VH-VL binders against q9vcx1r247to423. Designs and how they scored, part 1

All scores and structures are predictions.

Target 1, 177 residues: q9vcx1r247to423
Amino acid sequence: AALECRVIVGYLGTIEMPKQISHSSKLQTVRSCIRKLRQEKRQPTIVLMCITPDSLSLQSSSGGVLATYSSARLNFVSSSSESENRFFGLVTSAVHNTQIEEEYEPSAGSAAAAGHISISHSCHVFVIDTKLIEHAQHLQRAHEFRLQCTRDPISNLCLEFPNNSEYVVNLVRSMYT
Below, numbering starts at 1 at the first letter of every chain, in headers, positions and changes, except where a header shows other numbers; antibody chains are not in Kabat numbers.
F, E and O stand for the ipSAE by ESMFold2-Fast, ESMFold2 and OpenDDE, each averaged over both directions (binder to target, target to binder). V2 = 0.75 x the mean of E and O + 0.25 x the DockQ between their complexes.
Where letters were taken out, [cut] stands.

## First folded at step 1 (VH-VL; framework fv_iratumumab)

Design d1 (at its last look DockQ between E and O 0.02; V2 from the best seeds 0.00; counts 0 for: pae E 17.1 > 2, placed apart)
Fold by OpenDDE, look of step 1:
Structure d1 (fold): chain C 177 residues (1-177), chain A 122 residues (1-122), chain B 107 residues (1-107)
Amino acid sequence: as target 1 above (177 residues)
Amino acid sequence: QVQLQQWGAGLLKPSETLSLTCAVYGGSFSGYYWSWIRQPPGKGLEWIGDIYHSGSTNYNPSLKSRVTISVDTSKNQFSLKLNSVTAADTAVYYCARGRYFWSGSYTPFDYWGQGSLVTVSS
Amino acid sequence: DIQMTQSPTSLSASVGDRVTITCRASQGISSWLTWYQQKPEKAPKSLIYAASSLQSGVPSRFSGSGSGTDFTLTISSLQPEDFATYYCQQYNSYPLTFGQGTRLEIK
């Protein structure tokens, strides 16, 4: 597996997930999130997704890092159920310290305010631009992101511009599985 | 609940350096951008800049030459320095948590500090 | 820089009225727009994010619409607590920019 993979994707949005999601319901939940955002007809924000074995990051065309997730925060990834698999959802986790119990009561012993650690999950939905599959079609986009395309000798496709989400999904899965 | 608490000097003379600090309580410091925003009296809001927990910064070009934002992850704090202040820098300054488009429930500024009035007067 | 222009700058309305505030971006910002409510001497409060997503705890009478360059905040039925200044803010690209604000006053 390549030490670093870069892919251009469209970001559609993020949906907060319920606190408790069973493993069996993750796929359904992601699909639901994708469906919801698609129905809203949101215009995607084009970003560069950088995938390493230990982290996933998003970058803007200006080269600024928009966000970084460690592999430990990656929970689940799946493509849409559509025939073209253009969409995929990435579920990430976040740890929140909810209750700083301000024990105002002076007298009772130093009960260590056991900060309740809560874990939240978010589903981030992305889309592959199928209009940018051919090298000639995405030259400008590549230039905008200062990318040099890497040609896959088997598929003759540029790795930075996949034709479906499965490639990306597989890369991300390799990070946490 | 996430709480932002800010402090710093409220009265400055021209040419001095504004210094404010914001501390984050009740939530994760990592994974967010932390912003400074100011509001002159009776006017609108101006974004000053932000810092990611890793130390990556973005500044408003209008202030870039005078602004420095820093982070102390060990304390869950981030700070603003604005050099060479003038009367035009008189404003209420806010720190805010920036939850940008890929970090969850997306409100760019979902939590705010209480604000700090900074007055620049000769 | 992306300039955000709100309209109107101020408006007067009565309780129960339907109110619409518009925000225009100087260039396309997709749906990366947030609406804030600010009351005097308080920090802004987020109402709508991603142009149309209601922030948790915000009443359903608030709604946002739009994409690209034109956006709208709607209050279906004004309540007494809704009289405030409203701001739009884009987070499509740096620098982040706000509209000039819309002051909603009691008629």
Scores: ipSAE 0.017, ipTM 0.590, lowest interface PAE 7.0, mean pLDDT 88
Fold by ESMFold2, look of step 1:
Structure d1 (fold): chain C 177 residues (1-177), chain A 122 residues (1-122), chain B 107 residues (1-107)
Amino acid sequence: as target 1 above (177 residues)
Amino acid sequence: QVQLQQWGAGLLKPSETLSLTCAVYGGSFSGYYWSWIRQPPGKGLEWIGDIYHSGSTNYNPSLKSRVTISVDTSKNQFSLKLNSVTAADTAVYYCARGRYFWSGSYTPFDYWGQGSLVTVSS
Amino acid sequence: DIQMTQSPTSLSASVGDRVTITCRASQGISSWLTWYQQKPEKAPKSLIYAASSLQSGVPSRFSGSGSGTDFTLTISSLQPEDFATYYCQQYNSYPLTFGQGTRLEIK
């Protein structure tokens, strides 16, 4: 298995999901999130996605870390559909210790003052920029992100600039399952 | 060790097609961009385009409508065709090996052919 | 297209002079800039790549500096063999483009 994978993807946005979701409904939810963000016609933010056994991170071209998700918080990843291979969603979880101001009473005050534990899920939506597939078309991006491209000798495409979402989905799945 | 050797017709009439070939010796053909650059007599350099060994091409937009670059991987050769030439296409034409790796370890054109003067009569 | 503008276009100097040639890009190219020397009837020869990295076999009197849009080639003490034409060239993005050249002649 690969130890580190680096891919350039476009970040579209993040949608908060219900507090708990069955595994069987995750695919439907990801597809809905992708549809919603596509309808907004947002300009994608190009980021470097670094996929390691311990975490998945998003980095800017300046090297700033925009987000880091530990492997324990990566719940699900899927493409939008077989017929649309440019978009994918990544579902993460977070544990929140929400501070809630409540009326204090001695019989229940300490437990009520401790806050509330909740788990939230977020769907992060990404797009493959097909204008960046050919090596010549992504030279500037590679320089900006200080990447040295790794060429697939069969397709002659750079692994860091994938041509479809399923490639990235499979990288994430293989790293974390 | 790597050598680029180029050949082709040196005198053309207006409207003819310029055709040059560059052969690569002493090195691998794969993994590099193969470029054509031209220089009118007494003037500066203009990048025409390149081709990867797989056949993927990139052309200067100023010439794209008239230019074709091709590879013959069995012979380690690549070629330039420029259609509908005029006197403005008179230049020395160079082939060159492109190393477009972004590590900062390499010059972008590390080996050049000897140059071919192509003259287009008026 | 990224336009590369060299200055001066022509320059006369004496052996021993310090010579400075500048190159300006019409938009940012990071450090992806090379300098070439060209003598009559010869292909260009690389002097400096990645803005400041000296090519192997090039004398240390040649140096390059700059990033972004403004770049400089410096010859610290001009020698007789340095009279030539100098070109900058960006390789940040397509199309690859050259400066117009600077002809360096004996004064």
Scores: ipSAE 0.000, ipTM 0.471, lowest interface PAE 17.1, mean pLDDT 81
ESMFold2 (binder alone), look of step 1: mean pLDDT 91; pTM 0.933

## First folded at step 3 (VH-VL; framework fv_iratumumab)

Design g18
Fold by ESMFold2-Fast, scan of step 3:
Structure g18 (fold): chain C 177 residues (1-177), chain A 121 residues (1-121), chain B 107 residues (1-107)
Amino acid sequence: as target 1 above (177 residues)
Amino acid sequence: QVQLQQWGAGLLKPSETLSLTCAVYGGSFSGYYWSWIRQPPGKGLEWIGDIYHSGSTNYNPSLKSRVTISVDTSKNQFSLKLNSVTAADTAVYYCARDTYEIFSGYYFDYWGQGSLVTVSS
Amino acid sequence: DIQMTQSPTSLSASVGDRVTITCRASQGISSWLTWYQQKPEKAPKSLIYAASSLQSGVPSRFSGSGSGTDFTLTISSLQPEDFATYYCQQYNSYPLTFGQGTRLEIK
């Protein structure tokens, strides 16, 4: 779409959230995920994050698409802490429908079917580190996409994104500059 | 425990600038939007605007020409300035913290104590 | 801007009563609605988010329902501490807008 923001980030990994988490504990859950992945992995993977009103995608330095999330799946975003402010977590959600009963039509055209709905959540952890970006193996390409957002042609300021993508763009811009 | 404390001028004359500051204690300033909301005496709530620690703002269009919200990240503070006040701006002004969870939505979980601003000639 | 209209503007009830407050949006807002409770001279407190999800720590006698344009807040068995003003708020789009409020008073 016309609105786009591209930025280089380090990707640490994804943690599935197996249980229901209360709304008020989302921030603490994200911080827990950041802490866990920092303890387990020290070397992040360099990825290009592309954000549009419709989606957020992650691409490898070789150009391969690692993941794509529709804007509707973007649930929550937050940084680790003000003192560090180098790490952030992105929570995505997915809705699953299961068919409990098969259609059965022995005669007369009657059918029976049932479904069940469940929601899963994943926390994706990223880091913005100027040193990491400057010394990436594909630095020339990474530098080109250091932070590039669609700009208003009159004011030359980055355009604001509507919907769920706006929160991710605003957080990334605040951490990158 | 997160606590919001606010301060600023209580009595203003028409045409003056309203200035209020909110300080955040006991919790993270980053990772949240911070809002200003007002309530005229005996009336309902009106959202004024919000700000992220990067300085990105959203304003109520009805106030956009007169309102500025700013942050001071070194002090964990954010401030409201409203220019050219009139008697219609008389209200209790609240600062508040927003949530980020889009599917669960925006709700204000911590509020300042409120500041009564009276505009009179 | 999305206009939020509450009904009734005021309601008198007795302890133990079932009370229902309605909120209508001027355009579709899916489930993006929060309910607040405000006591005199105090800041509001959130009760329900996403139209029907009960905020942690809020008594189970509070419930919300609805989607699109029509929403309701129900208190199944009114307690003395529930006499307050209630507000709905949409977060489907900026600017965030509130209903005018429903004042719940002792009969």
Scores: ipSAE 0.000, ipTM 0.449, lowest interface PAE 18.8, mean pLDDT 79

Design p04
Fold by ESMFold2-Fast, scan of step 3:
Structure p04 (fold): chain C 177 residues (1-177), chain A 122 residues (1-122), chain B 107 residues (1-107)
Amino acid sequence: as target 1 above (177 residues)
Amino acid sequence: QVQLQQWGAGLLKPSETLSLTCAVYGGSFSGYYWSWIRQPPGKGLEWIGDIYHSGSTNYNPSLKSRVTISVDTSKNQFSLKLNSVTAADTAVYYCARGDYEWSGEYTPFDYWGQGSLVTVSS
Amino acid sequence: DIQMTQSPTSLSASVGDRVTITCRASQGISSWLTWYQQKPEKAPKSLIYAASSLQSGVPSRFSGSGSGTDFTLTISSLQPEDFATYYCQQYNSYPLTFGQGTRLEIK
């Protein structure tokens, strides 16, 4: 139907940065975040990344939406070529008027009216497993996420299971350019 | 040695519910896809659906509105229910172990039950 | 759904013959195809998986080849116990689908 790509990736974590990052340091910021989260040696959380012209969302195997980012919030995406092209980072931005109590619905006289604007950035780090060489592993994960394993007729690779981080980076870039 | 044994109702009237059970002996129930396949007399094979040991199911779209597959991990059993049967549902029904894996160690439907003939007539 | 078409639908042959059965998928399935043998009144038996890998315990006269959309099952020297119906099946995507079958009969 609509333009939409789905890829299964591992999620390592998010590093929240309250300050605006300069355009020239975005790549270095992503590389630093990848390095930091790799060093924590956490087990990646397997997620389905859904990419559309309007948004990028992360879903769990149970079908729950873990996070959604509008295309306007997608600031930067890049891989780390230094670490076998397995890792990539996604930088999102968010505009805040003041602290909002999400457990309670804000009143008209609350933080939004009294506050000031601030911008935060978050770097989300993902990994792909290039050791998934068997169709069996792809079928199991696709089944868990309620989707079909689709093969590219040229490369004969599963589209939902990218073989390197540059593939995913290019999908995200094509969405917002 | 893995063995699948199945049982359930053989003669049904139109509109009734078909119910079959398959029990797994001699091997692990976990880590495999457990399928139901049917074969009308003198015709070919049709996949009905499968279930993973976690309870996750896939159904043939042509049957999805009428079919339910369930699992009982405490007994190493899985079951098929097909609602609102008609004469077109007359077939031999098989349970089978599938893996859908290409590791050289696994194959789709490497073990099958003995089959159950289900006849739908008035 | 991926449609699997076998040819021929039926074949008559003699013991010692080389027999070839073909299966075509309506879209690419890579090598995710299994061949089964079914004798009257019995459940099917897996012969070949992943298009070309021989199932344990299956005689070496059976072989499979192909990738993408076109696949072949070959019996190099037909034996009396090989007269049966043969089915191909794709497991690239749901729903799983079978070919219509090829009946191999005594000439």
Scores: ipSAE 0.000, ipTM 0.452, lowest interface PAE 19.0, mean pLDDT 80

Design q03
Fold by ESMFold2-Fast, scan of step 3:
Structure q03 (fold): chain C 177 residues (1-177), chain A 122 residues (1-122), chain B 107 residues (1-107)
Amino acid sequence: as target 1 above (177 residues)
Amino acid sequence: QVQLQQWGAGLLKPSETLSLTCAVYGGSFSGYYWSWIRQPPGKGLEWIGDIYHSGSTNYNPSLKSRVTISVDTSKNQFSLKLNSVTAADTAVYYCARGEYFWDSEYTPFDYWGQGSLVTVSS
Amino acid sequence: DIQMTQSPTSLSASVGDRVTITCRASQGISSWLTWYQQKPEKAPKSLIYAASSLQSGVPSRFSGSGSGTDFTLTISSLQPEDFATYYCQQYNSYPLTFGQGTRLEIK
């Protein structure tokens, strides 16, 4: 099925999160990341965010894929605060393996692949702002600039997503309406 | 420091075209939205439109059919043309600098021109 | 369009008074509101941006508060130079819109 939600957002950057973050600290960490990148005062990069049950991808205005995250990697999403809901942070997780280089030797049967497994968390900061989107329209007139999600053909209501993608879709919908 | 200087227009007859120009001195022209705002005598402020140094424009829907804002990046100037004027267009017209799409730390209209009184009368 | 409504439209006050002016947006604008001061025959001057941030060079007796739809400008101890007309303005969405103004007059 072609369950999809597409939205134009401004991308401000990504900050690696501390290795030891409690579940209850995620909101405060996201708020800190949003504040830090807002203070940089850099021009946001206009990207198309495409969300499906299986993945979230970021695409350039010309259609090139800049990044793709499986839905299992979508860990947490939140806006900065109730009064500043133009910005949001998306936390993704990634499993990193350090492998001992494979060696072909006479005793290959006694060699064991060894590695250290670590999990990293990254906070990606985005902005949804009518003025920024209108600026993007002037730069990219042939592009779709609004939130477009798959709808039920009978009720015309936005369909729910089955995986962690629903958290991102719900936040983005709330910021556009 | 940044200074906006404006000139043009004055006394117009109904149906004529209003033309004003604003020049920017002492600061960067690129990276900002440059706006026109007007104020009828004894009344409040009305935003007319803005332009980015690239030439991209936004207009107040109430004026969109009659207004054109243009930019001359080589001279650090931007201009307003308002067609088919009537007595309702009598106002002081201001040019101003804005940074409003960047975030809350910037202010729309942190620098203003001196204002130009345009009177439309028969 | 987002309509900005100020209250009161006019008020009279004495030097030393605490003055409060309110501004209401017809729909949510988060904190994307600026307050301006305008003296007769002069261009407006920005006082407060992002609802509560004081513009550089503006006296600390000016303060702003609010978010969403309801906003307030406060002058804690009115000075002679503060008699002017005050405007709120939203910059959440195009077209940019101003309140109708509040005229602050000497008693």
Scores: ipSAE 0.000, ipTM 0.479, lowest interface PAE 11.3, mean pLDDT 80

